# Ledger of designs, part 114: VHH binders against o26223

Target 1, 191 residues: o26223
Amino acid sequence: MKLLWTSQHIKVTVHIDGKVSKMDVLEAIKTRRSIRKYQDREVPEELIDKILDAAMCGPSAVDERPWHFIVVRNREMLEKIPEVHPYGAMVKDAPVAIIVCCDSSLEKIPGFWVQDCSIASQNILLAAHSLGLGAVWTGVYPLEDRVEGIRRLFSIPEHVIPFSVIPLGYPAENPGTRDLFDPDRIHLEKW
Short names: E, the ipSAE of ESMFold2; O, the ipSAE of OpenDDE; V2, 0.75 times the mean of E and O plus 0.25 times the DockQ between their complexes.

## First folded at step 9 (VHH)

Design k37 (framework vhh_8pnl_2; at its last look DockQ between E and O 0.32; V2 from the best seeds 0.00; counts 0 for: unsure alone 64.7 < 65, grease 28.8 > 24.2, SAP .696 > .668)
Fold by ESMFold2, look of step 9:
Structure k37 (fold): chain B 191 residues (1-191), chain A 120 residues (1-120)
Amino acid sequence: as target 1 above (191 residues)
Amino acid sequence: QGQLVESGGGLVQPGGSLRLSCADAGFTFSNYDMAWYRQAPGKERELVARITTGGSTDYADFVKGRFTISRDNAKSTLYLQMNSLKPEDTAMYYCAKAPFEEYIDYFDYWGQGTRVTVSA
């Protein structure tokens, strides 16, 4: 097919799924940045489903899987989050946010749920990035005023602990990659 | 507060230039990305430019290549060179630690600011 031949045909756009929509895991880890500015663009439900599937793939202490997720798209609710979470100002500008929670009735060993929910939260960030989205983890736990504020706002029961709020959307900023490797943090055999 | 001190503001005619400076007497200046923000009367504070610890820069769209952020770690100083100034650039200008990868914010820490006034 030559330049003249191509101009005589109806163009067909073919998107090769998998390769174009997937990112090598080391690339994802190295290039993921906290994104706090988002395009005015909807995030399809299917991408949220993929992200939450990834969130639930993480290991957990004694396989307790204590996590629950609240998906927030309602504009008025997103705008209220900064009222109870003052460090989450960018949430009002996001098309969607995910609240990561621990259901303490699922704990099998006390105190490890923080690691469990941290793993799920990081998986959300990486999965979002691999799908062309930007996200940021805004901490809730262990700040008691933030925990209670989010619990009240979303009618979260007493035995469920809101851990993090993760706004996400298509990025409207590019903060660049990180160069944080520090060989002095690596100890061979002993301290 | 006394750890971040902005200077170099003033009154300037349209098309003129100013160089803002920010001195950081904090313990960890070189460990943080830094930024310039501005706030005009009655408007929200907005990001002007940021610079990483490694020197990479990012600018707001309204800059249009007129401003240059830089840092001198030996002098513990952050700079903003502002050229081709316009009346809409009139604002208080602040330096601050830029948001990075933290998931729990510490308190918002801002200097006192330096005023830039560009005649109409």
Scores: ipSAE 0.414, ipTM 0.741, lowest interface PAE 1.6, mean pLDDT 85
Fold by OpenDDE, look of step 9:
Formats: sequence, structure tokens, C-alpha cells
Structure k37 (fold): chain B 191 residues (1-191), chain A 120 residues (1-120)
Amino acid sequence: as target 1 above (191 residues)
Amino acid sequence: QGQLVESGGGLVQPGGSLRLSCADAGFTFSNYDMAWYRQAPGKERELVARITTGGSTDYADFVKGRFTISRDNAKSTLYLQMNSLKPEDTAMYYCAKAPFEEYIDYFDYWGQGTRVTVSA
């Protein structure tokens, strides 16, 4: 069953039958929305593997690649995440979540790990969307309570810093599209 | 920055109805997810309902089918139809752009709010 989501400007064909929809990169970027409602449907491991592959393909400072990923499918654990992450209420309803972490021992230049993990997180979102899944970036770092909450919940070592929690699933909402282009933010040659 | 102006609040008896409106005065309304918040005296502000640019809706647990959020993009107006009002619904109601594309949530109230009082 092809669910044709006709938004006014962009036809996104989401193949529900496990067929990987091929989406070009610009389409993925422009049509991606945060998804916070999910179907009662499992996400195949093959899709998670593709998403994680994408997560590891981004650049990092001096190629330090400090990222680690915790894949969470356990319902009990998913239901506990909102207790330590107020913005993560939707995680309890997701079939799976990815926690993006930084191993600080892999950091070569101080401070760039935030950019590295951000790139990885964004790639997860884009990859998920391109595969017909919905996801949302729920920030953990640098909020201390969230960092420590997630650390404790998943027994994350002190040298590893949880950065983001990203629930994933087949979308159960239609967020629509936005046009956020702002020419006033573009400066030519100089400010 | 565009200003949102809430209206439609008032005094109603329990079981009564109100329709709140929020009018846009300067931003591209259709590009934003929108939400209603409320703040009762002595309580923190809480989300009542949200509506995406695509028309998807979400409601707080206390709404229980009593309220309906809707939008008219042509009029750049957000609505909240409130039925079966209860005394506990007494609050200042605010319209805001919903920060639902942020990786960190925040409260961004744009209007002065409209007061809803439910009393016998």
C-alpha cells in the first residue's frame, strides 16, 4: 500500500512494504520533519544498519570519529527514558531509539566532538527520513540532568558522554512542510 | 518579529463553551507549527494542544476530547474550540509558534494571552 503524502509541493512516496524508498539528498533535507508519533510497527534491523552506516559517514575533526551508538529496542528501557529526559516523552512510543554518545578518549582536538556528534545525529535523521521512517532529535548534552540521567540509565562510562536520543519509527503523523529560506541571512563577500 | 494576538476568552459556566482565536500579525503563519498553552494561577505553563503545518494535532491528556485545535492559513489564524469546560480549565491561554523542530524544547509565547474563567 503506497501512502502518497501529497503536500502542496512535494510528493513523498513512502513505500510501506519494506521497500527502501530512494530519496535524493536535497529532497531528504527539505522534506524532513521531526516525527513524534509512531505506528505500532517494528523497524527492521536492516534499516537500522543503514541508518547507523549513514551516521558514521559524516566528517569529524581530524577524523577522530568519536561517536558511539546505543540501539535501544527494549520496551522497559524505552519507557524509562522519559523519566530522565523530559523532552523525550515520545521515546516511550517508539519501537527503537538510538543514543548518540561521544567517547572522550577518542577526541583529538578539544570541543569538536559536539560538532562530530551533531553531524552524526543529523545524518541519522536524514537517513531515517529517506528510508520512510520518522525520527526526532532530543537533545541531551549539555544539560547536566539529562546527561547524568541517560548515563545512569544505560550504565554509560564516565569517559563517554551521551549527546542525543533519537527515537525512530514509522510515522503516525503528517507534519507537513515548511519554507524556512531567508535571504536576509545570506551575505555576499562581506557582512 | 510577528506578533500573535489572542482573543475569545471570557467567563463561562461549567459545561459551557468558548472559542479562542489567535491572529498573526507579521510572520508566515503557514510555515509554523502552532500551539495553545495555558497557565493557571500559581501553576506552570502547560501545553494544551498543537497543530502541525500538515494539520496533525496533538492534545494534552486533560483535554480528553473536549477541545479542538484548528488553523486557517488563509486568515493566518489559529483556533481552539473548547467544549465542556471545567473550573480547572480556568487559566490564561496563550498562542505560540510551536518549537517542534527544535532539538531542545522551549516556551515562546508571542501574545498577551486571553483569560478563560470557568465558574458557576
Scores: ipSAE 0.232, ipTM 0.666, lowest interface PAE 1.6, mean pLDDT 87
ESMFold2 (binder alone), look of step 9: mean pLDDT 78; pTM 0.788

Design k38 (framework vhh_8pnl_2; at its last look DockQ between E and O 0.01; V2 from the best seeds 0.00; counts 0 for: pae O 3.6 > 2, placed apart)
Fold by ESMFold2, look of step 9:
Structure k38 (fold): chain B 191 residues (1-191), chain A 120 residues (1-120)
Amino acid sequence: as target 1 above (191 residues)
Amino acid sequence: QGQLVESGGGLVQPGGSLRLSCADAGFTFSNYDMAWYRQAPGKERELVARITTGGSTDYADFVKGRFTISRDNAKSTLYLQMNSLKPEDTAMYYCAKAPFEAYIDYFDYWGQGTRVTVSA
């Protein structure tokens, strides 16, 4: 029992400049930007594992956890995504992409899987950023042509719904930060 | 009420230059990534160039180093320096908020545009 667990255990340690560095959660949220230009550098599988672990830590409706993830590293497949997803052109330049999907057979309460997969998608973006990677969420659902195109390209079964395609890699751009806090969006006690 | 106002278009011969400007009319320019788009007769609007709040730029492939996007946040003004103009650059040019953080592209804050005509 324990032997099987230890043989499957994956340990990942990330070091920056000779020490372990951590990004504060609020800093990560405020500084994360969509990154569409990537270095010609592979992303270690250990970092992808950490990102997917983070993706699965999000809450879901009634704990249904309807998400599945397709990790795409094959260059030819990445290069085909823009053929069915015209606003995903940067995917062809990424070393890896994650497709977030809903498996409808896991859905326990109708109408919440979109929120569930959105939470997983945002966690992927934040986790990637905290690990020194850049990512961008390219929307698939609910655009029917994109859903069907991605489903065909990756042989996704009919009961599984591709939600988002998230290319990622070490960033080759720095878009800067934005100060978007707007107190007029805050309503105390009533609208 | 915020409105972006484009100017600087005109008639120019092939190989010529124009500088387009876009002025902010009532929103905080420095908080937004910005872009130039164009639309030629009978064609869809297309991205020309975009610039982030931090000054990083991205250009459509057809620009091929001929155009330069820039911004002056203190004056709330966006610029497009267009050099080596070709007849195929003939279009209405529009400025808008760039969809850097949008996971779905959308159309936002379109004014009347400024017409650029490149004619032999």
Scores: ipSAE 0.293, ipTM 0.633, lowest interface PAE 2.9, mean pLDDT 85
Fold by OpenDDE, look of step 9:
Structure k38 (fold): chain B 191 residues (1-191), chain A 120 residues (1-120)
Amino acid sequence: as target 1 above (191 residues)
Amino acid sequence: QGQLVESGGGLVQPGGSLRLSCADAGFTFSNYDMAWYRQAPGKERELVARITTGGSTDYADFVKGRFTISRDNAKSTLYLQMNSLKPEDTAMYYCAKAPFEAYIDYFDYWGQGTRVTVSA
């Protein structure tokens, strides 16, 4: 039995320099870049809400939706993150960061939470970009030192696993777009 | 976990009709894809029909237009209208649901089943 699923193009409104533009999903995907430099500008709560909404819209294993999100705006906390997350140096310069976590008690099938939180994290990146923000995925899991560092820093319960830290802000850099298409990674019918 | 309760099974003659129902008492019915399965004696459980949250339907090859799966979200009830029944359709029929937006094709809950017997 083959159920046919239809894909819909989602258009998102982007605020750039006071202008509202529409960005379709393919455009968002294709033009998104990791942004590690941010303006000294606060991110409105409304945008964070939209981003988190998007983060929760992705699929998950058997719809387990194990994700939790910590929104960090406290400057002191943001500045502490790099101490336990070496790759998170840019976090101290961001006006806000989202920590994506898994509540292991919500898992229905073991191990898929990584995929679930990945999907959520990617949706955060895409949503941020579509809204005119820059973001970068800084991995926490599966590095134990980072996991425990973030856990302690934010008093995260043992059954909750920090997965990623995503700083967000208005971009202060423009890396440009790149073509990452690689036909050598495509195999037809068999490897 | 919620409970799925199947009903509507029974004994019918070949060519007869039955309407199966599955009531969902546990979870938000509208959030789940639903399916009917059947298991004949000595055979493996097989998919009969599926219906998505959006109302899209899919049927096993042996159905050949004889069965219709439908859902009433307001009543949290799944239906299977079975027409032109054949002896080969004799089986225990099960209702199942799968969460929406799952990237794994998995049904997380099954009912107790309702027995359908087609015999002259």
Scores: ipSAE 0.032, ipTM 0.399, lowest interface PAE 3.6, mean pLDDT 87
ESMFold2 (binder alone), look of step 9: mean pLDDT 78; pTM 0.797

Design k39 (framework vhh_8pnl_2; at its last look DockQ between E and O 0.60; V2 from the best seeds 0.00; counts 0 for: pae E 3.1 > 2, unsure alone 62.4 < 65, grease 25.1 > 24.2)
Fold by OpenDDE, look of step 9:
Formats: sequence, C-alpha cells, structure tokens
Structure k39 (fold): chain B 191 residues (1-191), chain A 120 residues (1-120)
Amino acid sequence: as target 1 above (191 residues)
Amino acid sequence: QGQLVESGGGLVQPGGSLRLSCADAGFTFSNYDMAWYRQAPGKERELVARITTGGSTDYADFVKGRFTISRDNAKSTLYLQMNSLKPEDTAMYYCAKAPFEDYIDYFDYWGQGTRVTVSA
C-alpha cells in the first residue's frame, strides 16, 4: 500500500515494505515539516536505529558529544508526557518518541551543550523525514517546569538535562511546503 | 509586518451561522499556517481552528464539526464558516499567523478581531 502524499510540489512516496526511498540532504531540509498527526502504525526498530545514528553524527563543541537518547514506546509513558509538556499533546498519539538529553558531566565547554543537543535534535527530524516518517521538535529546555516534569517522569538524574521530546510516526497529515527564503537576512562582507 | 483584518462577525440567534474572513494586508499568505482564536469576556484566548499551508486542518474539541476553516491563497484570505452557533460561542474572534514550525508553541495575534455574539 503506497501512501502517495501529493503536495503541489513534492511527491513523497512512502514505501510500506521497508524500502527507504533515498532523499538527498537538500530535499530533506527543504521539504521537512513538523508532523503532529500519526498513523496507527508501528515504527520499525531499524528506522529508529538509523535515526539515532544520524543524531550522533553531528558536530559538538570540542567533540564533547554530551547527548543521550531515551527511546519511548510504552503507551502509558507516551500518554503521560502531555501532562508535563503542554506542547507535547501529539506525543500521546505517536508510536514512539525520542527524548534528547545532555549529560552535563560530559560537557567540556560550558553552555555549548545546547547547540550540541540542537544539532542532534535537528538531525533526528531530518533523518525521520528522509525515511518517510513525520516528527516534531517539542522544546523542553530551558523551561523549568517542562525540564523537571520530564525529569521526574523518566527518573532522569540531576546531572542529565532533558532538552527536547521528539515524537515520531508515519504521517497522517500533509502540512504542505513553505518558502521562507529571505534575501534581506543576507549580508555581504559586512552588515 | 503584514496586518491581518478580520470581518464577518455579528449578532446571530442560537443555531444561526456566520462566516468570518481574515484578509492579508502585506505578507506572503501562502507561506504561513493560519489559525482562528477566540476570547470570551473574562476568559483566556483559545484556539478554535488551524490550517496548514498544505490544507491540513485541526479543530478544538468544542467545535464538534460545527466550524470549518479554509483558505484562499489567491485572495490571501482565511475563512471560518461557523454553523449551529451557541451562546457559548460568543467571543472576539482573531485571525493569526500560526508558527507551527516553532519548537515552542507561540502565537502572534495581528488582527483587531471581529465580534461574534450569539443570543436569543
């Protein structure tokens, strides 16, 4: 069963039979959208492994690689996340979520872990999209209530900081495309 | 910054219908997800409906199939067809650009709003 999502400009052929259509990096970046509705379909472990591999391939400050990932498939836990994360309402409908965390003990230069985890989070989104999945970045850090809520819910130790919650699944919506290129934001040689 | 202008509000009886419009006055309408919000007296603003650039729609629980959000990109206009109106639907209705790609939920209200009053 080929789910053909026809957006006006991009035919994304999602092969149900595990054949991952190869998407080039520029296409992935340009066509990626936040997906907040998911099919009632499980995500194979192989795809999660590929996504996590991608998440760990980004650069980090002095190669500190402070990131940890919690993979959540438990239905009860997924349903509890919205209780502590107001922007995470869609998580309850996802078959899986990845929580990106920072182990502060791995930090070599203070403050750069935010960039490191951001890069990892974005790679998750891009990888998911390239594999025919939908995902959305739901911010946790630096909102204290969300940080502590997620910490408590998943028994995350104090030296580890939850950064983002990213639900994933096969898309059940078509958000379309946007052109956000703004030449006014480009400065040549100087401001 | 483009200005959104809401219209179509008014006084209607319970069970009546209204069609709200939101006109774009300066931004690339087709590039943005859009939403309707409402604020009743003494209450917080709440989401009524949203529509993506691709046409996907989402509705608040209280809508229960009574309202339909749509968009006309050629006219740079957002619509909300409201049927089976109830007194509890009385509110100021606002059109907003919905930054649904933000990793933090944020809404920017740019219109002055249009008032909907449902009363016998």
Scores: ipSAE 0.108, ipTM 0.592, lowest interface PAE 2.5, mean pLDDT 86
Fold by ESMFold2, look of step 9:
Structure k39 (fold): chain B 191 residues (1-191), chain A 120 residues (1-120)
Amino acid sequence: as target 1 above (191 residues)
Amino acid sequence: QGQLVESGGGLVQPGGSLRLSCADAGFTFSNYDMAWYRQAPGKERELVARITTGGSTDYADFVKGRFTISRDNAKSTLYLQMNSLKPEDTAMYYCAKAPFEDYIDYFDYWGQGTRVTVSA
């Protein structure tokens, strides 16, 4: 931890950007919520790098790693996303969004890329949460109109499939946690 | 059809107030985010307000400042206080479990709703 002193009679303790969160992984999973309200505050590139590093740590079918990520910070582009994604209204208010895509030229075994990109998307949510950010997964694939709209908007080539749009920023809300454990969903040895 | 029962609708003049209630039977109310939706004739069903288990609220632009969502977990009841009502607020109002963690914004099954009519 590093201490920063100001010369203005105000003592400010600032931790250096890039520190890994101390949040336990089970706590992160249980407390992560979809965040749709963000502070007017920039997200440092360093944090986006850490989030994308985490996204790429997920397993994939035969280690194919079919994912590509588009980082969107441009206000004009962020404001256009809701025009092609009817449930993405909060994206225009986010300082940044990540579009998770599958590059089909990287597929080694057909049909598993959806699982691969889902793993990357969930890792983005958890990593953002552990870094003090809030995020929400907005679905694109398999809704054809959303896929076509996002592909057109970001000039995504036809062999690349936009999977999800994930706006993120410092949260301006706290939804709280839920206790959703349901023993009736657990089957021992057989159904 | 549905497990939630809405009430408190009625006919009101512009500028008036109504308080909608939604009674929850047979599930653990405090574990769920909750919402109010509305549907005007010929229009798509739309979110009006929602409230999380942690007390965070979210309001549609058209109703912000005029309506207040609240919940009483001990009575398993959700409320919508509607003030300064306008003719464009005329609709059927529904309560539901909010799809706050829904990544596709899927709409849920609702009961019959409660009608709000705002006219002179």
Scores: ipSAE 0.220, ipTM 0.565, lowest interface PAE 3.1, mean pLDDT 84
ESMFold2 (binder alone), look of step 9: mean pLDDT 77; pTM 0.786

Design k4 (framework vhh_8pnl_2; also named m1; at its last look DockQ between E and O 0.54; V2 from the best seeds 0.00; counts 0 for: unsure alone 64.9 < 65, grease 29.2 > 24.2)
Fold by ESMFold2, look of step 9:
Formats: sequence, structure tokens, C-alpha cells
Structure k4 (fold): chain B 191 residues (1-191), chain A 120 residues (1-120)
Amino acid sequence: as target 1 above (191 residues)
Amino acid sequence: QGQLVESGGGLVQPGGSLRLSCADAGFTFSSYDMAWYRQAPGKERELVARITTGGSTDYADFVKGRFTISRDNAKSTLYLQMNSLKPEDTAMYYCAKAPFESYIDYFDYWGQGTRVTVSA
């Protein structure tokens, strides 16, 4: 019963006040897990809008903001992704996926777009998690066969580079949290 | 790197059962998601099952209902209970620290493996 109230309360309060924040940022970072099993449940457009807003909040090299996003909900298209992207097999079971792309015509400093799109991709994962969704980043770039396969499937022009495919939905699994802090990775003043 | 040592393989008749074990000498076993992979003659290695630190499990489509992955963190040991074995299950079986949080597919260090042969 407690889980039902939380779920219904979240849906009801989404429309009232922007102070509806369920999770501290450090908690979100520490508890986010890759989710590959999703409920048979639609993800509201409003949540996708919030996630993409968060994706665009990251820093980028010289503020170039080279990212573009393709939102995929069409079942036929989602089912075709695994044919060109084997690591994305769970995408066929997701209600929605976001493809993070770089438009190279927006680059101001060559070569930093990978960092830029990585920041956007991680922000998508964290925002989805904070909204009660689960997601997983499946890598496309720099694997040329996957880049070309996704580009062909979604009619992406040659100057636009698909970077990642991120399926998401309400989670149907709970992998648990991990304690991965390793003080041996910390170097004070020098290596 | 910790050492992963698989055991429990052998020759079994179709329909039979085996229990595979994988011991991790490292003291951080409980911090890792774990998996079983297999490689049949002439094929690529493929995922059989995964288990997270929290106990969530994931199985390949060909396995569902026949195999069960489990872990004993106190003994730093991973298990695979294999029931209703078929000749197509004949393979070398490997345990690995699973790349569950990897954004690319990647196959890291494997143990020596344990051989499973299913034949009449």
C-alpha cells in the first residue's frame, strides 16, 4: 500500500508545484543503476520534456551545445534498433528511447563534442532516475557499424553523429545500490 | 585482480542436472554484479545469467525456467543450478564480474572455465 500511495501522489503532484523534488542530487548519483526491464506503462510526455531540459543544462566546450535528441516511441522503430545495435536489445521492450546526437555544424572547438554528449547522456540518466524512471546508456559512438546502422535507421544526416541510445521506462527491476568508493584512487597534491 | 575459479562441470545425460560454482578469492566479491557466460564449440561467448549485488537476476531467453543463478556473499561464491540439460547446452562455462553498469559490451578477464557436456 505504501508504494501505491507514493506512485499516485507523484502523479497528482506533478501538476501543482515545481517544488516536487523526490531526491537529493547526491542520492540520485549514488543510487542510479542501469535498468533494462520496464513495466508495460507509458512515460508521459511531460517527463520526457523534463529529462531533455536537464540534458541541455550541462556544460559544453566553449558553450557550443552540440547535442540533438531523437525521441523514439514508435514500436516498429524500437524493435528495429537491436538489428543494428546488439547491445541495445532491451530497447525493444522500452516504451521510449532517446538517441543523443552531435550536430557537427554546431562544434566551435573540434573534438570536444564527445565530452559534451557524454554530459548530456549522464544528465538524462540522473533526471530519469530522479523522476522514478529507469534508464540505461547503450553506447553507439565510436563503433562505426553501430553509428552507421543507427544513422541509416533514423535517416540521420552525415554531419550528425549518433552518440548513444538510452531506453527508459518505469522500472521492473531493482538492482540495489553499491558501495564503490575506493580511497586508493585519490591522490593528494601529487600522483 | 581477483581470481575466479569455476568448478562443477562434467558429463551428464540429457534431462540431467549440474550445479556450477565459481569462487572469488577477492574480499570485495559482494561489491560486484556477477554473471555466467558460455562458449559452445565454434560460437562466440554468450551471456547465460546475471545477478546484481542486490540479488536481481537476468537470464538469456534460451535459459529461462531451466537455470537459476545465485550467490553466497559470505563464501564469495557464485552458483549456477542447471536443470533439464540439453545437448545444445554443451559448452565451456565461465564466471565473470558482470559489466552490468557498462555502457559498452565488453568481455573482461575470464577464469579457466568448467566444461559441461550433455550427451547420451
Scores: ipSAE 0.448, ipTM 0.715, lowest interface PAE 1.5, mean pLDDT 86
Fold by OpenDDE, look of step 9:
Structure k4 (fold): chain B 191 residues (1-191), chain A 120 residues (1-120)
Amino acid sequence: as target 1 above (191 residues)
Amino acid sequence: QGQLVESGGGLVQPGGSLRLSCADAGFTFSSYDMAWYRQAPGKERELVARITTGGSTDYADFVKGRFTISRDNAKSTLYLQMNSLKPEDTAMYYCAKAPFESYIDYFDYWGQGTRVTVSA
């Protein structure tokens, strides 16, 4: 479904001096939104490196760090991802995507890799946002068809499990912010 | 999560207009992206329009400027103004708190729906 966005004036505060203002971590968390529309603008390799560095900084079970990352810039490959990943329709419009994977051979304790890769994925989203990029987490695991589709498309070995596909780019939409604080979800001392 | 209640559906002639409403009894309406979906008999449910918390709107290709989604946060109500209705627009229309921050494209946050019938 091709959604036509009416061009509301995205005040892209282009800070002139190219210095990406350091976003506070709480600000990054609170203001981050899934971005599914991107500008026709390339993402510098330096920013991807920073994002991947952030992706590898999270905790993992017994510090197993089972994550691998496939960085995809090839247009043909980006355009093929939606064929095997229905929720990844926006990937074809992104200048780059990161596929987060787990090498199961690196697992020290079974099953925790999902948490490890989730942490890595979230760090990618937060880092991207802090750098002025938009991104969206599109789930692959545990949907078998998507897992196998991505595996085949990128020739991923059987012991490596694709977990998420995260397209990135300069945002071409402004979803706004959400405040989902719910005090009813907070329990003091006891449930 | 407050119950979404759709209203405003009915029988209209081709070229007619309807205004659908979706009332949210919950207190968190303003914090959610909202959307209208529709499901015609024998067809899959499809997105009609969405509106973000920031007020950004998006429409399905078949809308072609005929429909307008809007929201009133003070009333916790979502609207769909439908103009130039066609027989092909006949469907059950559903309001949803759109999970646009979901990493999966499945959700069941629907009201009961309101029926729109466009017939001569």
Scores: ipSAE 0.354, ipTM 0.693, lowest interface PAE 0.9, mean pLDDT 88
Fold by ESMFold2-Fast, scan of step 9:
Structure k4 (fold): chain B 191 residues (1-191), chain A 120 residues (1-120)
Amino acid sequence: as target 1 above (191 residues)
Amino acid sequence: QGQLVESGGGLVQPGGSLRLSCADAGFTFSSYDMAWYRQAPGKERELVARITTGGSTDYADFVKGRFTISRDNAKSTLYLQMNSLKPEDTAMYYCAKAPFESYIDYFDYWGQGTRVTVSA
């Protein structure tokens, strides 16, 4: 019964200038926001490597780890993404994008690759935030036209499914925040 | 149902100004990123400007320095101040709202549009 459950209001402040200061895990989760505007500034390969390491540390169904990643820095390729992803205009302005893919040949249990790739995508967003970068998850799967468009653009094999496109860079915006805690979604002991 | 209603369009001469408004009859305005799109006859609908819940703005290159997007959460109203208007700005202008922290970025809440005509 939720009669005795109380709500909590939180406020989160994020600064877009300089590097985000060191934060604990809960702070990173609560202060991460989708960032769609980027500074005209290169992202070091070292930071991309750290982000991808974090992406691969997520849990996966039966440890199948079906994810593969395409790192796109080529300006001409980034400029073509909006042609196959209608709402991906911010990708062309990002210094780099990561495409999260599922290799279906690595799947050990049918259908759980969606959760696996979702976990990897969220880890990319959190890791980017912790390193002072901004990123946004732009959905590809399960929209078939976007899946096929991205597959053709990046020469992705038929047994590999593009799941998400995540542009990232040093943030040039601060979108603010909301109080998202909803005690009505919490049930004690039983529904 | 929370319908969006655009207004403020009209006929202006090149170099003129217009202020477009978009009123959200619903109660969720402050929870959404808002955008202005336009569609010229025979062309695809294209993004003009976006404003986030926190007030961060983004503009298409073809309007930078001429258009200003703003919002008034107390009035549930989105604005587009259009200065130095050009004939190529002639279009139907639509406002749209996007879900907060969406990992699928599309707009399914559209207004009816307001017509802007720039001609002598």
Scores: ipSAE 0.457, ipTM 0.731, lowest interface PAE 1.3, mean pLDDT 85
ESMFold2 (binder alone), look of step 9: mean pLDDT 78; pTM 0.788

Design k40 (framework vhh_8pnl_2; at its last look DockQ between E and O 0.01; V2 from the best seeds 0.00; counts 0 for: pae E 19.5 > 2, unsure alone 63.7 < 65, placed apart)
Fold by ESMFold2, look of step 9:
Structure k40 (fold): chain B 191 residues (1-191), chain A 120 residues (1-120)
Amino acid sequence: as target 1 above (191 residues)
Amino acid sequence: QGQLVESGGGLVQPGGSLRLSCADAGFTFSNYDMAWYRQAPGKERELVARITTGGSTDYADFVKGRFTISRDNAKSTLYLQMNSLKPEDTAMYYCAKAPFEGYIDYFDYWGQGTRVTVSA
């Protein structure tokens, strides 16, 4: 018999206790939206663990894996973030936030940690989405005032660089999907 | 011309042992995943063993239990201990380095290789 897998895509959707257990990866990528409004509902620690496990699955330069994560649930700390991170105002309304950091002592190739932490941050967004949560990436690095403000607020050492703050929770808004495919961005063989 | 220099090859009888070495005079050795490949005449180059920057190892099925890869980061040297050699192990052996986990094909250079001949 011939190979039957060459022209077919098989998705497994399993209903367990009335829930869909899997989302196609392309669907997840295409339907994930930045969510800035959250329900007043706690996010279980189990889901945060799964999200961070996914974050650490990303590739990194020379497998340097320079990332560290701070999980912030304390209400008073979450409410202080906008004081040093003005474009993170929605963080005060989130049940939890994840701060993605680079430990520069883990760098193996200078300067690639930005790509590494960007990959981890995107994986957090996709994993949260797949678990029924909403999240948004709010930029910290390279804006020095934001970097120093977050470092001070969370007692982050000087060799550790806060990269992003990602508030997350069960969504309280439903923005539509977008079709962003632009063929003019595709060049065959040459520019 | 490259910075990886393999050594330790030679002629051995079946069942014999050899220890291959690969010295790295360029780039920071400890920052790279390392591997041994081999190529017999008329065959494609094939992976023999890998070792990560942290020392985790894995092996091709055809060499498990017979070969051991190791590294000494202080001496910038990669090793392959080859035991219970078979005529099928006859090949040119190359070391290679790659900066990324899972990107063994991405590397700055190969060494010249060291020949291993297993003949009765």
Scores: ipSAE 0.000, ipTM 0.078, lowest interface PAE 19.5, mean pLDDT 82
Fold by OpenDDE, look of step 9:
Structure k40 (fold): chain B 191 residues (1-191), chain A 120 residues (1-120)
Amino acid sequence: as target 1 above (191 residues)
Amino acid sequence: QGQLVESGGGLVQPGGSLRLSCADAGFTFSNYDMAWYRQAPGKERELVARITTGGSTDYADFVKGRFTISRDNAKSTLYLQMNSLKPEDTAMYYCAKAPFEGYIDYFDYWGQGTRVTVSA
C-alpha cells in the first residue's frame, strides 16, 4: 500500500534562498522523526560532509573514536541493501545511505563501541534533520544475519563491525511530532 | 497495556452509512499510527485504512473513496466513516495501534472489534 502523501503538508520550510534555517539543538531533538520516504532529489556532497563531521563530534569511551562511515550513492548497492536487511526497504528509495561501522582494533575498552557508534548514528540523524533532510536508523548490530549480510555486500573486513544503515534524503513525508516525555521513567534520588 | 474499544457497528442497508469509533484508554494515542482492519466470516483479516501520527492516510483498494479514517488526539479516539456500504463490507471491524514509530504494517494492539452487517 503506497501511502498517498499529498504534497501539501510537507512544510519544508524551504527558506526562499534555499538555505535551511539554523535549527536549535533542542528543536532538532524534539522534532526529529524517522523518515522513510524521500524525494527524487540528490543530496549535495556538502551536506553529507556536514553530517559526517557531526557524526565524528560525539564523545567516545576514552576517546577511542572507533567509527568508520561508508557513504553509499550507487543505486545498485542501495537496491541490494534490502536483500540483507528486512527492515531496510526504504534504503532503495534513498539517494544516499551512510553505514556506520566500528573498527574493533580501535577499541580501548571492550563493548563501549556500541555506545560510541550509537552516538555517531544519532548525531547523523540530528544533523540530517537540522539540514532539512530526512533519515532513519536501521539497526544492523547486533543481529548476526544483518551484520554478515552488510559485511558481505560491502566487503567489510572481519575486524570491522557494521552497526547501522542510515538512508538519507529530502523528505517526502511528514510523520508529525510526538511527545515522548514519560514522568514514570524519572526517578528522584532513588529508584 | 492500553485497551482499544471499538463501537459504532450495527445493521445497515446497502448504500447506508456507519461511523465507527475506537477509544484508546491506554498509551499516548497521538504517538502511534492507527488502523482499521476487518475480518469477514471465513476470510482473513485485512487492512481497511491506516492513519499516521502526522495524519497521513492510506486505504485498501476496495474502499474506493467510500471510507474515511480520522483521529482526534485530544479525545484519544480513532474514527472510520463508512459511506455507501455494500454487503461485502459485512465483517468484524478492529482498531489497531502500532507498537513502534510509524510507517510499519504491523500492529500489536487490537480491540475486541465491532460488528458491521450490511444487508437488505
Scores: ipSAE 0.000, ipTM 0.272, lowest interface PAE 12.8, mean pLDDT 85
ESMFold2 (binder alone), look of step 9: mean pLDDT 78; pTM 0.800

